# VHH binders against q8kes1: the designs that were tried, part 24

Target 1, 126 residues: q8kes1
Amino acid sequence: MNLKVKGARDVFEYMKGRIPDETKEHLFVLFLSTKNQILRHETITIGTLTASLIHPREIFKAAIRESAHSIILVHNHPSGDVQPSNADKQVTSILKKAGDLLQIELLDHVIVGNNDWFSFRDHALL
Key: E = the ipSAE of ESMFold2; O = the ipSAE of OpenDDE; V2 = 0.75 times the mean of E and O plus 0.25 times the DockQ between their complexes.

## First folded at step 17 (VHH; framework vhh_8emy_2)

Design l3 (at its last look DockQ between E and O 0.94; V2 from the best seeds 0.88)
Fold by ESMFold2, look of step 17:
Structure l3 (fold): chain B 126 residues (1-126), chain A 119 residues (1-119)
Amino acid sequence: as target 1 above (126 residues)
Amino acid sequence: QVQLQESGGGLVQPGSSLRLSCAASGFTFSDYHMHWVRQAPGKGPEWVSSINPSGSHTYYATSVKGRFSISRDNPSKTLYLQMNSLRPEDSAVYYCAKEWEYDSHTYSRGQGTQVTVSS
């Protein structure tokens, strides 16, 4: 019964109606099965994204508890502009390295905004 | 059934221009980001450029920024890449792509069009 994601547009569609307060920046993680079905999602931070707020240990602890095969990061930009910031890139790099070490792949980072999205994987930023 | 067909490649001299086209069908073209990816012999695919669904935002690899221009025409379901000031290192098969597919770990792409830049 879990939703399958084939690519970043499916992630964008999944997040519609699932961001509690679109005026605030949120970072979410999606935990995925071996078949790229969303097991569940979890809010990691609320507020301006910085690398110092990201604790790979806690994200991957949750991924292990969920028996996730892989993860996807989702971040909203309240402005609606989905272009990645340097902080977005830095956070993604940190979590990609941690995921590679633990063999729980970071499949993508999808930034969502006003009726648009940006996929790190599509743009070779992963 | 996603179908992407690239055209407009050829053999040209350094400094020349080419315009690539990609005809798309089998999906709602205007709902997706579109991408150009290239692959030279013996190398992995290299992302070149992307454009969002409305065409309002464009993205370029540093190696082509200022020389290449991506555009789209949603009514005709066509993606374009204008390539100016071509260099020998731009020689590759150019593919248009719909998105990275998580299951296959690769782009959903067409068969490609060859661009060769040589003196």
Scores: ipSAE 0.806, ipTM 0.902, lowest interface PAE 0.7, mean pLDDT 92
Fold by OpenDDE, look of step 17:
Structure l3 (fold): chain B 126 residues (1-126), chain A 119 residues (1-119)
Amino acid sequence: as target 1 above (126 residues)
Amino acid sequence: QVQLQESGGGLVQPGSSLRLSCAASGFTFSDYHMHWVRQAPGKGPEWVSSINPSGSHTYYATSVKGRFSISRDNPSKTLYLQMNSLRPEDSAVYYCAKEWEYDSHTYSRGQGTQVTVSS
């Protein structure tokens, strides 16, 4: 049975032990069912996260392939600081717009750090 | 059952201070970020402030930054909001919230406490 996520804390818990190298920034996408169950997750990129490295077409290609109802974006900050950068905000905005057009909702963006997390939804950034 | 109970609201004059409290129960308080949101008449919910589980990091909306201070006491499962230099535009029902819920697309929150700032 697939794990249901109810909020950002569940996403944080899910990501524990699932980041291959915490010394590097990883961008993940969680694909969710209509019941907010995680169908699967995919690593999008490894390394410094920049807007240029994020391709909405690739993310939503995968989302469509997985028949995802919605997606959650997740990336870790190796520094442990979970404060979103301007790049993080820009990427979120772009993916939000793309998701709206495709009717695959970007449900949240969660930044994972050292025993802490930041949810764009919780902080009214999404 | 998750329970959040806000208190400390009231009618105050502009420039005054007010301290809100939120008593939490029915979940592991220390495992969650906690939030304050407010809703004024005729307006949608507005995020006000957040605090991480340990209390080491706090977040504020631009409209309240420098005036409001969020804090928590995990042993007593209590969330606080110190509101200084209050303005009429701060008038709203203030809610304590556990998190934004994916199913309901809204904050898991209490019944709220009324704050009215008026001369």
Scores: ipSAE 0.910, ipTM 0.950, lowest interface PAE 0.5, mean pLDDT 95
ESMFold2 (binder alone), look of step 17: mean pLDDT 86; pTM 0.873

Design l4 (at its last look DockQ between E and O 0.97; V2 from the best seeds 0.89)
Fold by ESMFold2, look of step 17:
Structure l4 (fold): chain B 126 residues (1-126), chain A 119 residues (1-119)
Amino acid sequence: as target 1 above (126 residues)
Amino acid sequence: QVQLQESGGGLVQPGSSLRLSCAASGFTFSEYHMHWVRQAPGKGPEWVSSINPSGSHTYYATSVKGRFSISRDNPSKTLYLQMNSLRPEDSAVYYCAKEWEYDSGVYSRGQGTQVTVSS
């Protein structure tokens, strides 16, 4: 019953109705199979995103436990503005490097807002 | 089947303007971000510009900010790139792209249109 994601629009559609409180910033990770099916997602942080709140060890421990082939980061901007912040870029860089070493690729980081999204991969930030 | 057909390329002098068009079919155009990507011979692809589904937000590479303008017309399923103050460094094949495909690891893009800026 696992949903396949082909690109960032599918990630945006998956997150509809899955953000508990859209007035707060959430960071999620999606764990993907070899066929880019979403195995499950997990909330990483709630509140203002900073690089100091991100622990690659715990994220990739979970990814290994789930037998994930790859991961996607997702977070919402409550304002509806989907422009990446410097913190968003820092978090992405850290997890990209860790994923490259572990061969559990960070496929994308998708920011979701009001009827819009921003894909790091689509905009050559990954 | 996704179809993207770029047009409007050509040979122009530095400082000139040129407008690229992209006709889209085989998908719901208004539901996707659209992108321009360019590639010069012997170089890697370079992202140029993006526009969200409604056209309310536009994005530009630093090398083209202030000179290029992306737009879309959802009823006609057409994407545009207005290129002003063209420089020799802008010479490339320009591709219209729908999105990055996770399975293939490339953009879904058209055949491209050649832009050559030469003195």
Scores: ipSAE 0.820, ipTM 0.902, lowest interface PAE 0.7, mean pLDDT 92
Fold by OpenDDE, look of step 17:
Order: sequence, then C-alpha cells, then structure tokens
Structure l4 (fold): chain B 126 residues (1-126), chain A 119 residues (1-119)
Amino acid sequence: as target 1 above (126 residues)
Amino acid sequence: QVQLQESGGGLVQPGSSLRLSCAASGFTFSEYHMHWVRQAPGKGPEWVSSINPSGSHTYYATSVKGRFSISRDNPSKTLYLQMNSLRPEDSAVYYCAKEWEYDSGVYSRGQGTQVTVSS
C-alpha cells in the first residue's frame, strides 16, 4: 500500500533517507492520489534552486504521466536552515498558478533540513 | 485522540499584554511544529505564528511581528503566545494548531480562546 501523507510532518518523514546527497540541494516532486497517497516521487533537479531551473512543464508532464491528483514540492537546504528564500517563494507561486490551470493542485511545498522542515501551507504561503 | 485546549483569552485595553496557553495531548507534542491561528468575525482564518519542534526557530505574520512571541515547553506539552502592544485589530478567536491537514484543508486546532481588544 502506498503511504498516506496527512501533513507536512509526514512528508518530512517520507524524505528521510531519500536524499542521495544532502550536501546538495535536491528538488523532488511527490505525486499524490485523490486520497493523498504517495504514488511516486521524482527528482527534478540537483543543485541550487532557482526559478530558471524549475520548469512547470517538466513537473506537470511528470504529474500527468503519473496520473497524479495533486503534487507536493520538496527540496532540501544543505545549510540546515529551512527558511524559504525569495526564489523558493517565486517557484512556489509559479507552480501554484500552473497547477490551478491544469487542475493538478500544488498541495504543499516542504523544505527539509537538519531534523527540521518548513511547510508553505503551515505558514500561509500557499 | 488529539486534543488541543487554548486558554488565557479575555477583554483587554489597547496597548496591554496577554499570554495565551495551549495544552496538548494525544500525540507526540515534541515532534511537531505548533502554530497559532486566529479568526475574526466575518473573516477567514489568519496564520499568526509558528514554532519548530525544538523551539529553535519561530515564525510570525507581518501583522504581529515584534509584538507577539511564540514559545513551547515540550515536557509539559504546552504552547504559549505572548501578545504585547495589543491592538483592536488583534481581536479574534485564537486557536492552537498542530498542522495543516491535507484531507480537510484546515488546521488541526482546538476550540479556541476569545481575545478582545477594546477601549
């Protein structure tokens, strides 16, 4: 059975041990069913997260391929500081708009760090 | 069963201070971020403040930054919100919340405590 995520903590727990190199930023997308079960996750990019590196078409191409009802964006901060940057906010805004148009909801954006996380939903940024 | 019980609300004058408390039970308190949200009459829920599990990081809405302070005591499973320099626009029901729930699309929260700021 696929794991169900109820909130950002579940996303954080799911990501434990799944980041290949924590010294580098990894951007992941979790593809979710209508019941918020993780169907699959995919690595989108490795390296510094910038708006230019994030292509909505690639993310939602994958989402459509996986028949995802919704998606959660996840990336790690090697510094351990989970506070979102302006770039993080910009990417989230762009993907939110794209998701709304495609009717594949960006359910959350979760930043993971050293034994901590930050949820855009929890902090009213999404 | 998850339980969150807010207390400490009341009627106060502008410029005064108030300290809210939240007693948590039914889950591993120390492993969760905790949040304060508020809802004023005729308005939707508004995020106020958050604190990470260890208490090392705190977050505040722009409207309360510099005036409110969130803290937690994990051994007693209690969340606090120190509210200073209160304003009439701070009047609302204040809720303690565990997290945003993906299924319901709302914060997992208690019954709330009323805060009224009026001269």
Scores: ipSAE 0.903, ipTM 0.946, lowest interface PAE 0.5, mean pLDDT 95
ESMFold2 (binder alone), look of step 17: mean pLDDT 85; pTM 0.859

Design l5 (at its last look DockQ between E and O 0.91; V2 from the best seeds 0.86)
Fold by OpenDDE, look of step 17:
Structure l5 (fold): chain B 126 residues (1-126), chain A 119 residues (1-119)
Amino acid sequence: as target 1 above (126 residues)
Amino acid sequence: QVQLQESGGGLVQPGSSLRLSCAASGFTFSDYHMHWVRQAPGKGPEWVSSINWGGSHTYYATSVKGRFSISRDNPSKTLYLQMNSLRPEDSAVYYCAKEWEYDSGTYSRGQGTQVTVSS
């Protein structure tokens, strides 16, 4: 049975042990069912994240392929600081708009770091 | 059952201070980030402040930065909000919240405590 995520803490817990190299920034997408169960996750990019490296086309192509009801964006900060950058905010805004148009909701964006996490939903950024 | 009980609200004058408390039970308090949100009459909920699970990181809305201070005591399962230099626009019901819940689309929060700032 697929794991259900109820909030950002569950996303953080799910990501434990699933980042191949924590010294590098990884961008993940969690694909969720209508019941907020994780269908699967996919690594989108590895390395320093810039807005130019994140393509809504690729993310939502995968979302459609997986028949996802919604998605959660997750990326790690190797520095351990989980505060979002301006780039993180920009990417979130773009994906939010794209998700709204496609009716695949960007449910949250979670940043994971040194035994800590940051949720865009929790902080009213999404 | 998750329980959050806010207290410490009241009627105060502009420029005064107030300290809110939130007693948590029914879950592992130290495993969760905690939040304060507020709602004024005729307005939607507004995020105010957050603190991470261990208390090492705090976050504030622009409107309260420099005036409000969030803290927590994990052994007693209590969340605090020190509010200084209060303004009339700070008047609202203040809620203690565990996290934004994906199923409900809202914060898991208590009943709230009324804060009124008026001369």
Scores: ipSAE 0.909, ipTM 0.950, lowest interface PAE 0.5, mean pLDDT 95
Fold by ESMFold2, look of step 17:
Structure l5 (fold): chain B 126 residues (1-126), chain A 119 residues (1-119)
Amino acid sequence: as target 1 above (126 residues)
Amino acid sequence: QVQLQESGGGLVQPGSSLRLSCAASGFTFSDYHMHWVRQAPGKGPEWVSSINWGGSHTYYATSVKGRFSISRDNPSKTLYLQMNSLRPEDSAVYYCAKEWEYDSGTYSRGQGTQVTVSS
């Protein structure tokens, strides 16, 4: 049985031990079922996050292949500070718009850091 | 079973202050970020403020920044919102919330406390 996420803390808990090199910034997407169970996750980028490196067509191609009902975006800040950057907000906006068009909702964007997390949804940034 | 109980609302004049409290039980309070959300009649929920699990980071909606202050006391499992320089547009039911729930598409929140700011 796949893990169900009820809110951002569950996403944070899921990512523990699943970031290959915590000294580098990673962007992941989680693909979710209709019951908000994590089907799997996929690494989108490694290194400093920029909006120019995000290709919605590849992310949503994968989401369709996985039969995902919705997605959650996750990335880590190696510094441990979980406040979102301008690039984090830009990436979120791009994927939100693409997901709305395809009706594969971006449920949240969760930034993880030093035993802490920040949810875009909790803070009305999504 | 999550229980959140807000208190401290009332009817006040513009420019007044109020301090809202939220008593939490049924979950490990110190493990969760906490939020204040408000809802005026006929409107959708509006996020007001958030504080992380340890209290080291606070966040505010633009409309309340500089006037409201969020705090928490983890030993007593209590969340607070100090509301200064209240305006009529702050009138709403104020809810404390544990997190946005993906299943329901809204916050996990209490029953709320009414704040009414009018002459």
Scores: ipSAE 0.789, ipTM 0.900, lowest interface PAE 0.7, mean pLDDT 91
ESMFold2 (binder alone), look of step 17: mean pLDDT 83; pTM 0.841

Design l6 (at its last look DockQ between E and O 0.96; V2 from the best seeds 0.88)
Fold by ESMFold2, look of step 17:
Structure l6 (fold): chain B 126 residues (1-126), chain A 119 residues (1-119)
Amino acid sequence: as target 1 above (126 residues)
Amino acid sequence: QVQLQESGGGLVQPGSSLRLSCAASGFTFSDYHMHWVRQAPGKGPEWVSSINPSGSRTYYATSVKGRFSISRDNPSKTLYLQMNSLRPEDSAVYYCAKEWEYDSGTYSRGQGTQVTVSS
């Protein structure tokens, strides 16, 4: 059965053991059902995150193919510092706007470290 | 079932201090970020502050940074908010919250405690 995420802690727990090389930044998208079950996740980028590497068309094309009701963005900071960068905020803003237009909501953006996380939604950044 | 009970609110003058407390039960307190959220009459909820599970990282809204201090005591399952240099615009019901719940689209929170800052 698909794992249900109730909040950001569940997203953090899901990502344990699912980041191939924790010494590098990875950006993932989780595609969610109407019941907030993870349908699948997909790696978007590996390496330093920049907004110029994000292509909303490709992300939402995949979301539509998966019949996703909503998405969650996740990335790791190898440093362990989960404070969002300006690039993190810019990527979030771009995908928020695209999701609002397509009615495939960006529910959250969760930054994960080795033993902690930061949720954009919990901190009213979404 | 998550239970959160806020206390410590009151009527105070501008420039005063208050300390809010929140007693938590029905979940593993030390596993979660905890949050303070406030709501003034006629306004939507406003995030105020957050603290990670260990208490090693704290976060503040720009409007309260430098004046408010969040802390937690995991053995007693208690969350605190020290509020210094209070201003009339800090007047609100203050809620203790466990996390944003994706299903409901809101925080899991207690009943709140009223803070009123006026002359």
Scores: ipSAE 0.831, ipTM 0.909, lowest interface PAE 0.6, mean pLDDT 92
Fold by OpenDDE, look of step 19:
Structure l6 (fold): chain B 126 residues (1-126), chain A 119 residues (1-119)
Amino acid sequence: as target 1 above (126 residues)
Amino acid sequence: QVQLQESGGGLVQPGSSLRLSCAASGFTFSDYHMHWVRQAPGKGPEWVSSINPSGSRTYYATSVKGRFSISRDNPSKTLYLQMNSLRPEDSAVYYCAKEWEYDSGTYSRGQGTQVTVSS
């Protein structure tokens, strides 16, 4: 059985040990079933995240390929500070809109780092 | 079963202070972020404040920043919200919340405590 995520903590726990190099910022997408089970995750980019580097078409192409009901965006902050940047917020906004159009919901955006996390949903940013 | 019980609400005058408490049980309190959300009549839920598991980091909505202070005591599994300089617009039912639940699409929260700020 695929692992079910109930909230951001579960996403955080899932990501433990799955970031190849925590000294670099990784952007991941979790593809979820209708039951919020993780179908798989995919690394989207490694390096500094900017809105310009995130292509919704690529993310949702993958989502469609995986028959994902929804997606969760995850990225780590090598600094350990999990506060979202403006770039993070911009990316989230863009993907939210794209997801709404495609009816593949961006369920959450979770930032992980230094034994902590930040959920956009938990903090009313999504 | 997750249980959250809010207390400390009441009727107060503008400019006054209240301290809300939330008793948590049924889960590992110290492993979760905790949140305060509020809902006023006729309005949707509004996120108020959050605190990370260790208590080392706190977050506040713009509307309450500088006036409210969130804290937690993990040993007693209690969440607090110190509300200072209360305003009429702070009037709402205040809920203690564990997290946003993906299945339900809302916060896992208690029954709430009423806060009314009125002259």
Scores: ipSAE 0.910, ipTM 0.950, lowest interface PAE 0.5, mean pLDDT 95
ESMFold2 (binder alone), look of step 17: mean pLDDT 85; pTM 0.859
OpenDDE, look of step 17: ipSAE 0.909; ipTM 0.950
ESMFold2, look of step 18: ipSAE 0.822; ipTM 0.907
ESMFold2 (binder alone), look of step 18: mean pLDDT 85; pTM 0.858
OpenDDE, look of step 18: ipSAE 0.907; ipTM 0.948
ESMFold2, look of step 19: ipSAE 0.808; ipTM 0.901
ESMFold2 (binder alone), look of step 19: mean pLDDT 85; pTM 0.859

## First folded at step 18 (VHH; framework vhh_8emy_2)

Design ab1 (at its last look DockQ between E and O 0.95; V2 from the best seeds 0.88)
Fold by OpenDDE, look of step 18:
Structure ab1 (fold): chain B 126 residues (1-126), chain A 119 residues (1-119)
Amino acid sequence: as target 1 above (126 residues)
Amino acid sequence: QVQLQESGGGLVQPGSSLRLSCAASGFTFSDYHMHWVRQAPGKGPEWVSSINPSGGRTYYATSVKGRFSISRDNPSKTLYLQMNSLRPEDSAVYYCAKEWEYDSGTYSRGQGTQVTVSS
């Protein structure tokens, strides 16, 4: 639980073996310390990712509870294609704004699938 | 220590082509996505293109789609950017980047190579 993540690859590696059912889309939040160490992760939802299923209130309630400095969103694509959907971008945008207001930075959003990943930060989407 | 060394930049006319190279060392090249970013005078860094570890997936900024092509050779630890149909607005320092680093809040990148497109 004290693993430091330096970039999206580290997030990808961390998620290996931690997704309960690869046939379903899971959305996770990683809570990070000021040193970008993973304090814990939490499953937010299982199933198709939509903006309506994501509640910034609940995510950041957990972040505050954990005394998180920042958070990283992670979800898997059962198809293996890591290309972000419009829903992924919408969720990211909403949480980015919420994080900015609360001063708990959304550090990254990482999509994982078929031995590959996609980082919103790496691709200038965040 | 991570080292990235860009080359291949220069002064060219609009419509011409350039091929940039990046020599990587100090990390397992084949395990990482690689990126090209550029920075023009008076502007902030702009993401240009990315390629996944296997090379099977590539990504491009809207401004360069159809004109630029990213590729990699993992055995030689080299990243490439083929730039065709160059425009004056493509003028910038081009950087090879390993990843966005969470600690520094910027790309881990080399010293860059200057690309100038002018008549």
Scores: ipSAE 0.905, ipTM 0.946, lowest interface PAE 0.5, mean pLDDT 95
Fold by ESMFold2, look of step 18:
Structure ab1 (fold): chain B 126 residues (1-126), chain A 119 residues (1-119)
Amino acid sequence: as target 1 above (126 residues)
Amino acid sequence: QVQLQESGGGLVQPGSSLRLSCAASGFTFSDYHMHWVRQAPGKGPEWVSSINPSGGRTYYATSVKGRFSISRDNPSKTLYLQMNSLRPEDSAVYYCAKEWEYDSGTYSRGQGTQVTVSS
């Protein structure tokens, strides 16, 4: 049975032990069922996050292949500071718009770091 | 059962201070970020401030930064919002919140406490 996420803390807990090299910034997408169960996750980029490296068509192609109802973005800040950067906000905005068009909702973007997290949804940034 | 109960609101004049409190129960308070969210009549909810589980990191909306201070006391499971230099624009119902619930599409929050700033 797949893990259900009720809120951002569950996403943070899921990512523990799932980041291959915590010294590098990784962006992941979680594909969710209609019951907010994690179907699987996929690494999107490794390295400093910029909007130009994000390809919505590839993310949503994978979401459609997985029959995902919704998605969550996750990335780590190797510094441990989980405050969102301008690039983080820009990427989130792009994928929010794409998800709205395709009716595959971006439920949240969760930044993980030094035993802490930041949720875009909790801060009304989504 | 998550329970959040806000208190400390009231009717005050511009420039006044208020301290809001939120008593939490039914979950492991020290494991979660806590948030203050406010809603003025006819407006959507506005995120105000957040604090991480340890209390070591705080976040503020631009509109309140420098005037409001969030804090928590994990042993007593209590969240606070110190509001200084209150303005009429701060008038709203203030809610403390545990997190946004993905299933319901809403915050896990209390019933709120009214803050009214008017001359």
Scores: ipSAE 0.807, ipTM 0.903, lowest interface PAE 0.6, mean pLDDT 91
ESMFold2 (binder alone), look of step 18: mean pLDDT 85; pTM 0.860

Design ab2 (at its last look DockQ between E and O 0.95; V2 from the best seeds 0.87)
Fold by OpenDDE, look of step 18:
Structure ab2 (fold): chain B 126 residues (1-126), chain A 119 residues (1-119)
Amino acid sequence: as target 1 above (126 residues)
Amino acid sequence: QVQLQESGGGLVQPGSSLRLSCAASGFTFSDYHMHWVRQAPGKGPEWVSSINPSGGYTYYATSVKGRFSISRDNPSKTLYLQMNSLRPEDSAVYYCAKEWEYDSGTYSRGQGTQVTVSS
């Protein structure tokens, strides 16, 4: 059975043990059903998150393939600091716009660090 | 069942201070970020402040930075908002919130406490 996520904490818990190399920044996308169940997750990129490395086309191609109702963006900060960078905000903005056009909502963007997380939704950034 | 109960609101003059409290129950308080949000008449909800589970990180809306201070006491499951240098534009119902809920598309919050700043 697929795990249901109710909020950012559930996303954080889901990501525990699922990051291959904690010393590197990983960007993931969670594909969600209409009931906010995780259908699957996909690694988008490994390394420093920049807007130029994120291709909405590829993310939403995967979302459509999975018949996702919505998506959650997740990436880790190897430093443990979960504060969003300007790049994080830019990527979020781009994907939000793309999602709105495609009617596949970017539900949240969650940054995971050392025993903490940051939700864009929780902090009115999304 | 999640319960959040705000208190400490009232009518005060500009420049004054208030301290809001939120009593939480029905969930593991120390495992969640906690938030204050407010809603003024005729306006939508506005995020005010957040604090992470440990209390090591605090976040503030630009409109309240330098004036408001969020804190928490995990053993007593209480959230606080110290509001200094209050302004008329701070007038609103203030809500304690656990998290943004994906299914409802809003904060899980209490009934709120009224804060009115007026000369």
Scores: ipSAE 0.897, ipTM 0.942, lowest interface PAE 0.5, mean pLDDT 95
Fold by ESMFold2, look of step 18:
Structure ab2 (fold): chain B 126 residues (1-126), chain A 119 residues (1-119)
Amino acid sequence: as target 1 above (126 residues)
Amino acid sequence: QVQLQESGGGLVQPGSSLRLSCAASGFTFSDYHMHWVRQAPGKGPEWVSSINPSGGYTYYATSVKGRFSISRDNPSKTLYLQMNSLRPEDSAVYYCAKEWEYDSGTYSRGQGTQVTVSS
């Protein structure tokens, strides 16, 4: 797909209709080109998010295979409360550090609900 | 083209109140989170507050929670920041912002309005 993301709202709009079961928590990664176009996305986990379920090696192996310049994390909160949990912050910190070392930037982490979102970057959490 | 125009700043004494306004144009205001950020002399930008598109959820930095109140009026495309119990450490240029732009690596924001709290 050819969608360019300029900011978190575009990420939220992209995810509409792409979450298979909104009653379950999903974590996705978006792989981006140098022009911030979405190359593709990949489901990382389904179910309650914990930091122990995140394997940076596998995420960045996929990013390299896709020739991604950068990545964005996205996940949904079935509760409708889009505020980040401690687990969300821990996952973000781990992947930020890995991306900095590999020079594949984590541009944002966007939490999505039905009619709202929360951007880590907009709220200075990245 | 996105235009954001802040106003309402000034020189006030500690304990005073001010209300900042931001007039927005060039985008669909009601579709975006809006933010206030501030920058004191010799310091980097500091996020202050955010409000979601409907105005139903508000967010505050710990340093201003309980003293500042963000609001929006979507029909008039205006963002507000009510600042109560002002302190000298609140002195800064205050900017309203639309969102972080991934291409530029910064907020889309206006020219700012100066708030100075001194005695």
Scores: ipSAE 0.793, ipTM 0.898, lowest interface PAE 0.7, mean pLDDT 91
ESMFold2 (binder alone), look of step 18: mean pLDDT 85; pTM 0.859

